# Ledger of designs, part 21: VH-VL binders against q9m8y4

Target 1, 142 residues: q9m8y4
Amino acid sequence: MATKSTGGTEKTKSIEVKKKLINVLIVDDDPLNRRLHEMIIKTIGGISQTAKNGEEAVILHRDGEASFDLILMDKEMPERDGVSTTKKLREMKVTSMIVGVTSVADQEEERKAFMEAGLNHCLEKPLTKAKIFPLISHLFDA
Below, E stands for the ipSAE of ESMFold2; O stands for the ipSAE of OpenDDE; V2 stands for 0.75 times the mean of E and O plus 0.25 times the DockQ between their complexes.

## First folded at step 12 (VH-VL; framework fv_nivolumab)

Design w4 (at its last look DockQ between E and O 0.72; V2 from the best seeds 0.80)
Fold by ESMFold2, look of step 12:
Structure w4 (fold): chain C 142 residues (1-142), chain A 123 residues (1-123), chain B 107 residues (1-107)
Amino acid sequence: as target 1 above (142 residues)
Amino acid sequence: QVQLVESGGGVVQPGRSLRLDCKASGFTFSSYGMHWVRQAPGKGLEWVAVISRKGDNKYYADSVKGRFTISRDNSKNTLFLQMNSLRAEDTAVYYCARDRYYGEGTYLYFDYWGQGTLVTVSS
Amino acid sequence: EIVLTQSPATLSLSPGERATLSCRASQSVSSYLAWYQQKPGQAPRLLIYGASNRATGIPARFSGSGSGTDFTLTISSLEPEDFAVYYCQQYDYLPFTFGQGTKVEIK
């Protein structure tokens, strides 16, 4: 183990473990989904905010008002859908990890279009710890 | 007048399947999340599953995961629970319950319940 | 999983008396706590949501209090129709869980 040290002055060894918390934006037009996803994110050490549509998500990023480590993006939403929102955020130079979370990715062409809009990954609902944690574990220095 | 009416319960042998229906009336069914909650005879309440208003998001209790499927048909105002590989411990009264949603705010408590349907799993 | 522990298991009281029911969570659930009443042969009925808000149509004799891990349902003066089983439910963590119930019965 560590080299012993015996002298007139000793320091108590203390190990401080700092765990990185991640900031997550949850974008989904269903308030039930937003709350359920908040619960999942809480269990893995995330702090979440919500947006009820793509337009709110864009507004949160304007002028650098907010910055997130992770954005969970639903596809089908009123006002501004997930594809359009993702494109707009990338045009605004948002570099957050964006993970699509949708049930409408069953067509390969639709999934490909969503990914090409600027997603890092795309998951099907339901969001679970098992599905998301492997994709984002590096954000926690795990 | 909000009403939820469950049906499809009965006596069934272990390993068999049943489908429960819950017919909703008196509210806009497609605007609400829905749950199944069960109660074994003489016992407490156990949450079983939730489904979002569009049916795109579903979660289950560990005790039923992989065996039960929640679904809905908004055109028929009906919630379903498909119950496969039934076991004796699944014996319970099954309630459908409405998730509260009116505006944006508090969710995931059950403001209206059906009268329940009894499922008995017995040899 | 959040365990909700209700106490006492049974309250034996007379009409007109005050009932105090406890619900304790294994971890903080903030104020995401609901109370339900269930009479024999009936479905549960929502009484309280958000720890302290009465649901529509619930008589004023029912009140809830608490936050975090410790919650109380109070019935200020028992009526004959209040003899029932009462359940707490948390909705801050998945899966949603209920306490095992407190039975309020006639002494």
Scores: ipSAE 0.762, ipTM 0.880, lowest interface PAE 1.0, mean pLDDT 88
Fold by OpenDDE, look of step 12:
Structure w4 (fold): chain C 142 residues (1-142), chain A 123 residues (1-123), chain B 107 residues (1-107)
Amino acid sequence: as target 1 above (142 residues)
Amino acid sequence: QVQLVESGGGVVQPGRSLRLDCKASGFTFSSYGMHWVRQAPGKGLEWVAVISRKGDNKYYADSVKGRFTISRDNSKNTLFLQMNSLRAEDTAVYYCARDRYYGEGTYLYFDYWGQGTLVTVSS
Amino acid sequence: EIVLTQSPATLSLSPGERATLSCRASQSVSSYLAWYQQKPGQAPRLLIYGASNRATGIPARFSGSGSGTDFTLTISSLEPEDFAVYYCQQYDYLPFTFGQGTKVEIK
């Protein structure tokens, strides 16, 4: 009586860690900056949408369709600047990580005001993968 | 008519510095990103640097990073390339090029080019 | 960086013939590809952007096609003034990169 040992092939369920695609909003009045930031986000495996100013950013959130993990917020924009926009988004209970993007390193007072508006972080131009990657890692660990 | 005119090229020794100028006319200079692209003699094209319309954002090729500085004066419609610590490999015709602006969008291709200025780095 | 490989290196043709130039990217660049023409002693001239859009003033005999990694520039019927070097350029990733060029020469 030959006992057929049924070797159960344990299907190792390769938990494909679905690399959560980060959704990023880029807010900048300069089309070139928007595009450059899009390229950087793409390089890190994210997807992005763009807004030309703070008002467009607010509208995107008002319509209820927009959910972003990260918002890159330029400081100086027409119609609605970064500080005002950040405040408004926080008032709207937007919980996204908002990273201020500034061009002027030496304006500590302005940076402080921007942070006080509700930024999580502030980065100086140019944005790079090296600057953004640590921030994204925190989003996944939270 | 859109015009870009490079100047400042010449012969320099390795380790020396040189500044290139690009004078723009025929368009609203402050509305466009600008690029430097170079071409070594008998070789292909190599992108060097980009600067945003306000000059607040700059990116460089790795080959020139830390040595070259792109800047602009919008009041003078002029683009600059400060080249420090020049190497023989930097020998090229240097072109200024306008970033394409289309409507409210921009694409990082070059719709207008200057005639270029020759930089020769030799001992 | 994205490497663009152009082929052939040299294309020898006669006026009136069709020219087909290839540009292959090491990674997908979507449709963010441009083509330039450069004549000896001159600056490059934009021909095609967005893989398939002719720039202003470019003759209809020039056409671009492709997406992702494989792109083609076609000259339907070569004119004497079309003998030049042609470069592709991607603008989907930093740094911006060019192909090594294809020389179209008279047979």
Scores: ipSAE 0.882, ipTM 0.929, lowest interface PAE 0.6, mean pLDDT 92
ESMFold2 (binder alone), look of step 12: mean pLDDT 94; pTM 0.956

## First folded at step 13 (VH-VL; framework fv_nivolumab)

Design x1 (at its last look DockQ between E and O 0.68; V2 from the best seeds 0.78)
Fold by ESMFold2, look of step 13:
Structure x1 (fold): chain C 142 residues (1-142), chain A 121 residues (1-121), chain B 107 residues (1-107)
Amino acid sequence: as target 1 above (142 residues)
Amino acid sequence: QVQLVESGGGVVQPGRSLRLDCKASGFTFSSYGMHWVRQAPGKGLEWVAVISRKGDNKYYADSVKGRFTISRDNSKNTLFLQMNSLRAEDTAVYYCARDRYGDTYLYFDYWGQGTLVTVSS
Amino acid sequence: EIVLTQSPATLSLSPGERATLSCRASQSVSRYLAWYQQKPGQAPRLLIYDASNRATGIPARFSGSGSGTDFTLTISSLEPEDFAVYYCQQYDELPFTFGQGTKVEIK
């Protein structure tokens, strides 16, 4: 949400509205992916935290009582994969928007199973502003 | 001893394709993200592409997006760059570079010696 | 994309002198700034990462400082092997970009 002013040409000062930030959890077992996705989320006004696997994501919600506007969920992870993690979070009544971020090599049946686990949306890597912003733009509306 | 050895460079005409290989040794290749960086003769450095350790995540510079494809085969310890629709401005020494494993990423702790690609009619 | 501007373009100095190299970013890159050395006919070599940390095996005469938009590489007393081109690189935002280089040459 941005407000622009239009006035006379003499020393017009832009009126800036402080942007609303969203809290994002990035769940991926590759630290490079976590950093790259953090960069993308920063460009659209998100503040991110990371989890290195699904079990850590579950612990954050159980032990810390954390809440997020958006969770970016990788599918293939050690300890607890994204499908199992998403199911568990929904069983715990987590209401965050969960967007799966999967390999382009995944079969359609695998993507359907992931959606059925409780995702709101599923995207193929690489994560880009163009791919994700249309899905989550409403989170920035007050 | 970490080693990265590029190969596959040569002279090609504009519009043609070329594939570069980078063979890695002396470290666990599958544990590292990898990059391509290029340097036109007598010029500075330009980042080209990155690939995650499993190969599931890839990003490209705008100058090569849609024309180049980065890939890897962890069973062969090899990084690849498929370069299609080559242009004169793609003429450069191409380096493969290892992303550092640790607490901060996306800078290059080891580099190969490079392979020259010349795109000329 | 983030533009890195290095200055000066060329430093002409003698062994034993102090070299001070500047890198300015077009927007804040926080601490995500690395420095590389490149000698003729060789690949670049990482010197400094995260603005101020020396890479493994880099002599103590190399130091980095700065944050945000202004960064400095200092070579406290030039050795003969230090005459080379130096590049800064940011990794705060895609695409990752390099400065145009500062050549340190023997006077």
Scores: ipSAE 0.733, ipTM 0.870, lowest interface PAE 1.2, mean pLDDT 89
Fold by OpenDDE, look of step 13:
Structure x1 (fold): chain C 142 residues (1-142), chain A 121 residues (1-121), chain B 107 residues (1-107)
Amino acid sequence: as target 1 above (142 residues)
Amino acid sequence: QVQLVESGGGVVQPGRSLRLDCKASGFTFSSYGMHWVRQAPGKGLEWVAVISRKGDNKYYADSVKGRFTISRDNSKNTLFLQMNSLRAEDTAVYYCARDRYGDTYLYFDYWGQGTLVTVSS
Amino acid sequence: EIVLTQSPATLSLSPGERATLSCRASQSVSRYLAWYQQKPGQAPRLLIYDASNRATGIPARFSGSGSGTDFTLTISSLEPEDFAVYYCQQYDELPFTFGQGTKVEIK
């Protein structure tokens, strides 16, 4: 009676960690800044959409068409600045991680006011992969 | 007509500092990002730095990071490159170039004639 | 960084001949590629942007093609003033990088 050792091929379910593509909104009135930030987001494996000012950012969320994991928010923009925009987005119950993007020249009081508007984080220009990567990692671990 | 005119080049010793200027005319300077690009003698082109139209955002090539500072004065239509801790490998013609942003693309549409920087002992 | 490799290093041709220059990227740059002409003692001049668009004032004999990793600059019929060095440049990723150049010289 030859005991057929059924070698159970453990199908190592390679959990293809579906690298969840992060969806990013870039809000900046400077087209060069928008493009540079797009390039950075691309290098981290994200997909980005851009808004030219705070009003456009608000409109994107109002129409219910847009859902973002991360919003990069410039502080100084015409029509609607970053502080006002952040407040409005929070009023609209937007739950995205909002990262304020500030200048080195910005005063500490201004940064504080920006944070109090509803930012999750604040980063100084220039944005880099090294600055953004830790924030994104936290989004995936949560 | 768009014009970019570099100045400030010269001969300097290693470890010294030099500042380059680029005067812009023929367009609204404050509406455009600006770049520095350099070319070593008999060599190709190397991008050096970029600055946003407001001057609040700057990026550098690794070869110059920590030593060079790009800045601008929009009231004077002038772009600057402060070069510190100069090395022999920094010897090049330095060009200022205007950034052009299309719908999705970024390139250099106008260039100055360049200014020569020579770093030698 | 993205490396751009141009070929050939030197192209020797006569006036009236067709010139074909290649630029290959180490990774995809989509259509974020420009071509520049540089004559001796002069600054670079933009020829082509977005891989295939001619810059303002560039003669129709210049054309760009390609996407992803492989790009071509074509001069349909060389004029005496076209003998120069040509550079490709990518702007898909920082840092912006240039090819090493192709010299088009008179045979």
Scores: ipSAE 0.882, ipTM 0.924, lowest interface PAE 0.6, mean pLDDT 93
ESMFold2 (binder alone), look of step 13: mean pLDDT 94; pTM 0.956

Design x2 (at its last look DockQ between E and O 0.63; V2 from the best seeds 0.79)
Fold by ESMFold2, look of step 13:
Structure x2 (fold): chain C 142 residues (1-142), chain A 121 residues (1-121), chain B 107 residues (1-107)
Amino acid sequence: as target 1 above (142 residues)
Amino acid sequence: QVQLVESGGGVVQPGRSLRLDCKASGFTFSSYGMHWVRQAPGKGLEWVAVISRKGDNKYYADSVKGRFTISRDNSKNTLFLQMNSLRAEDTAVYYCARDRYEGTYLYFDYWGQGTLVTVSS
Amino acid sequence: EIVLTQSPATLSLSPGERATLSCRASQSVSRYLAWYQQKPGQAPRLLIYDASNRATGIPARFSGSGSGTDFTLTISSLEPEDFAVYYCQQYDELPFTFGQGTKVEIK
C-alpha cells in the first residue's frame, strides 16, 4: 500500500506503519524503563506507545480508539497500579495480549493475583528479547 | 551542585571480589537512573550497567553479565557495583554516571571522577 | 552490538581553526547519539545529545549534526581548552557503545 509522505501527522504515519509491525503499549511509571522497553520492542519489530501509569492506559482505551496487539504492564504504579489497570481493561473488553513485567522482588502470591487480573503472561524485569519474543511470536503471523 | 563520588577501587587478584560505591549529592538521587561506565587505562569508554530510579530494572554489558551486580540505596543516596570473579580485562577506571531525568534518556549528563580498579596477580 | 567508528584518530590543529570530527555507526542509530569531551585526568563531559542538542553550559562553538549512520561534531573556532579526546556514544540499542575517540591536539 502506498504511503503518504505529506499532509499527515506523525500520529497518522505511525498508524499507517502499524500494519507491517506489531503495535505495543508500554505501561510503566519510570521513564527510563519506558525507553529501555521501547528499545527492546523495536529490536523485535514492534512500534511502541507509552503510558506513565495505569490511569493513562485506561484513558487511552476509553477516550481514544487506541488498539494494541500487546500491552506490557508494570505492576507498581501511581494513580492506578497494574493489577487494577489489567482488571479494568478486561472489563472494558480489551482483548490485547497483556504481559506483566514485574519486579524480581514480587512474591508468588502477588504474581498469581496479577495473572488472575487478566494477564496472558507475567515476566520479571529486566525485559529482554529472549524473555518476551517466544511469548509473542504468533502476533507476527497475522 | 551535582556531585558523584566513587570509592572502593584498589588492586585485587583475579577471581576476587570488590564493591564500588558512588555517593550522590546536590540532586534528588531517587529520581534518576544511574549507570556505571569504565575506561581501561589509556583506552576508550565502555558502558557497564544501568539501574532504574527505584532499582527494579537493571541491564548489563555482556562482558560483565553474571559477575557484576548494580544496586542502589536511595535512602543513602548511594549507587553500588558488586564485582565478582574479577579478571584482568576488568582493570579500568570506573565512573558512575547520571542518566537524564527528561528527554530521550540513556546518555550521561553528569559523571563522577572515577575510581581505579586494578586486577593483577 | 553497534560499532561506532570515529575519524580521524588524531586531529592536529591550531587555536582558532575549525575542527570537524566524524562518527559512523555500523547500523542506523536514528538520532540517538551523544558526544563527550575528556581531558587528561578528568571524567568525560557531555557536549551534545540527540545528535544536535548542546548540553547545559556547553559553548555555542560546539555543534553536532547528522542522523542514521553518519554524525559530525564541529568546533567552529578552537579554544585552548578544547584540546582533548572526543567520544561519540549511541543509545539506540543495548549494549550502549562508544567510539574509540578522536584526539584533538595542538599542531
Scores: ipSAE 0.783, ipTM 0.885, lowest interface PAE 1.0, mean pLDDT 89
Fold by OpenDDE, look of step 13:
Structure x2 (fold): chain C 142 residues (1-142), chain A 121 residues (1-121), chain B 107 residues (1-107)
Amino acid sequence: as target 1 above (142 residues)
Amino acid sequence: QVQLVESGGGVVQPGRSLRLDCKASGFTFSSYGMHWVRQAPGKGLEWVAVISRKGDNKYYADSVKGRFTISRDNSKNTLFLQMNSLRAEDTAVYYCARDRYEGTYLYFDYWGQGTLVTVSS
Amino acid sequence: EIVLTQSPATLSLSPGERATLSCRASQSVSRYLAWYQQKPGQAPRLLIYDASNRATGIPARFSGSGSGTDFTLTISSLEPEDFAVYYCQQYDELPFTFGQGTKVEIK
């Protein structure tokens, strides 16, 4: 009676960790800053859209079509600044991670006000892969 | 007509500092990002640094990071490059260049004549 | 960083001949590629942006083509003033990088 050892080929389900592409909105009135930030987001494997001011950012969310994992929000913009925009997005029940992007200048009070507007984090310019990567990693672990 | 004029180049010893200026005219200086690009004698072009139109955002090449500082005074239509801890390999003609970003593309549409920096013992 | 390799290093041609210059990127730069001309003792001059768009004031004899990793600058008929060094530059990723240059010289 030859015991057929059924070698169960354990199909190692290669959990293809579907590298979930992070969807990022970049809000900045400076076209150069928008493009530079797009480059950084690209290097981290993200997809980005841009808005040239806070009003455009609000409109993108109002139309219900936009869903972002991360929003990079400039502080100083014409028409609608980053603080006002952040507040409005939160009023609209946007749940995206909003990261304020501020200048290095002595703006601790301004940074505090920006955080109180509903930011998850605040980063100083220049944005780098090293600065953004930890924040993104937390989005994937959540 | 768009014009960029570099100045401040010269001969310096290693470890010394030098500041370069670039005066802009013929366009709204505060509306454009600006770059420094350098060229060692008989060599190719090397990007050095970029500054945003407001001066609040700056990026550098690794070769100059921590030693060079790009800045600007929009009221004077002037771009600056503060160079500290200069090395022999920093010897080059330094060009200021205007950033062209329309259409989300970043290239250098106008260049100055350049200023020569020589770092030698 | 993205490395741009230009070929040939030197191109010796006569006036009226066609010049073809190559620029190859180590990775895709999409269409984020510019071409510059530099004459001896002068600053670089923008020729082509976005791989194929001529800059303002650039003669029609200059043309750019390509996408991704392979790009070409063509001068359809060389004029005496076209003998210079030509550089490609990518602006898809920081740091911005240039090719090592192609010298177009008179035969």
Scores: ipSAE 0.891, ipTM 0.931, lowest interface PAE 0.5, mean pLDDT 93
ESMFold2 (binder alone), look of step 13: mean pLDDT 93; pTM 0.948

Design x3 (at its last look DockQ between E and O 0.76; V2 from the best seeds 0.81)
Fold by ESMFold2, look of step 13:
Structure x3 (fold): chain C 142 residues (1-142), chain A 122 residues (1-122), chain B 107 residues (1-107)
Amino acid sequence: as target 1 above (142 residues)
Amino acid sequence: QVQLVESGGGVVQPGRSLRLDCKASGFTFSSYGMHWVRQAPGKGLEWVAVISRKGDNKYYADSVKGRFTISRDNSKNTLFLQMNSLRAEDTAVYYCARDRYGEGTYLYFDYWGQGTLVTVSS
Amino acid sequence: EIVLTQSPATLSLSPGERATLSCRASQSVSRYLAWYQQKPGQAPRLLIYDASNRATGIPARFSGSGSGTDFTLTISSLEPEDFAVYYCQQYDELPFTFGQGTKVEIK
């Protein structure tokens, strides 16, 4: 007779079937905008980190300190604007979804150039759940 | 030191329009987000709208969305509220309020004007 | 939207007494809660931000505490100028909302 006992600690499985939280980088030079966008992202199940300009966003990726499911990119920022930042991130092989969040004052040509820099989508401010959730809902599927 | 002075209130009929102004002094107006908050007579406070410091980002309460427009002219240190299609329930004292500036925390109101009364009645 | 419920609606006290005002949120607002004082015919005045920090120039007799859903404003010993209406405000989510107010009145 081979008398043996087998067993182990079973992991609770209910947590693993829930929708995941997504990691979002919010890039905007206005601290009020960063906070407002953080609030919106929280309501849809995201965890946010912020960057005050495009150069800070590039440094985060160049140093290998973070990766993001979604990047919200303002266009007009000091040090490095959103167009230049988006081009640089794509050159660095960043595959995150990048959604531009621009002023309603932007011309159609400016929006097109921003898209061609490597955005997946471009939205007009204000950012709302209704505008963004349909574009990113697939990120919540595990 | 910091002053916010609202003007433009008055009595108007339902369906009409009114513009409120808020003149700021004693601080660098263009460095601050700004809000409108209203208070119906004998009632509590209701947030109405916010505008970012350069005016590129605006949010509204559902009760006023589509009817009210917040705006600013930083060269004149002035915040505006354009109120269209006014209703009796818009009757209130309207305050302009300064968003907190500094590290870490925003969206509470560190300075308020003294308010301007809007009465909407037939 | 997040509903803030203040209690009691009216607090009748004498000068020198301790006032304790409650604000309860319908969901967690973390520490993102402010308290304001409003006297008749005047604009609100900021007292407390981030649940427990006194705003500049606010006397030490005012203190705030709490986090999540339950918050308290305490006035340790009422002065004549403290009889007013007090409002809490959350800034964790849009739309920003206020409680309905607690009136602190002279007994």
Scores: ipSAE 0.782, ipTM 0.880, lowest interface PAE 0.9, mean pLDDT 89
Fold by OpenDDE, look of step 13:
Structure x3 (fold): chain C 142 residues (1-142), chain A 122 residues (1-122), chain B 107 residues (1-107)
Amino acid sequence: as target 1 above (142 residues)
Amino acid sequence: QVQLVESGGGVVQPGRSLRLDCKASGFTFSSYGMHWVRQAPGKGLEWVAVISRKGDNKYYADSVKGRFTISRDNSKNTLFLQMNSLRAEDTAVYYCARDRYGEGTYLYFDYWGQGTLVTVSS
Amino acid sequence: EIVLTQSPATLSLSPGERATLSCRASQSVSRYLAWYQQKPGQAPRLLIYDASNRATGIPARFSGSGSGTDFTLTISSLEPEDFAVYYCQQYDELPFTFGQGTKVEIK
């Protein structure tokens, strides 16, 4: 009586870790900066939307349709600056990672105030893949 | 009329420094990003650096990174390129160019200066 | 970096003839491609932006087409002043890069 060992081919479900495309909002009043940041986000495999100022960023979230994993927030913008915008987004219970983008010329006190507004991180211009990549990796591991 | 005028070019020895200026007129200089592009004699075009309208954001080509510094003085409508540790391969006509942005955000160059020649030779 | 390859290296034509210049990218640049004309001893001049839009003051005989990796500059009927070197440039990724150029010369 030859016991046919049914070798169960364990279908190793290769969990294709669907590389979840990170959704990024870029908030900057300078169109050149918006485009440059868009290019960087593209190189890391993200998708991005842009806002020209803090008010546009707030409007995007008010309608409840916009969900971003990461928000790149410029500090100095007309109408609504980055600090005010960050505070408002947090008041609206936006849970996105908000990264302040500051100038090297910015004072430490200004950076501190920006962080206290509700930033998760603060990065100095220029943004690079090397600077952003560690932050994104943490978003996927969480 | 939009005008860009480069100056500061000349002959310099390897390892030395040189500063280029680009004076802008005929437009609101502070509203535009600016670029440096260079062209070696008899060769093609090479992008060198970009600076944002406020001067707070800068990017460089790898070939010049750590040696060149792009800056601007909006009160003087002037773009600068500080070139340190110059090499023979830096020999080129250097152009300042205006970044075009409109309804879309485009990083092409709509206006160019006539260029200034930098020659690095021993 | 994105490499742009232009072809042919030299194009010899007579006035009134049609010129067709090619620019191929090593990867997709979407429509973020510009064309420039450069005459001897002069700075480059913008001809086409966003692959197919003529810059201000550019004659209608110049046209751009393409997307992704393959782009074409067409001069429908060459004028004497059109004999020059033409460069393509991508602005989809840093660093910004140019093609090596195509020389349009008189036959």
Scores: ipSAE 0.880, ipTM 0.924, lowest interface PAE 0.6, mean pLDDT 93
ESMFold2 (binder alone), look of step 13: mean pLDDT 94; pTM 0.954

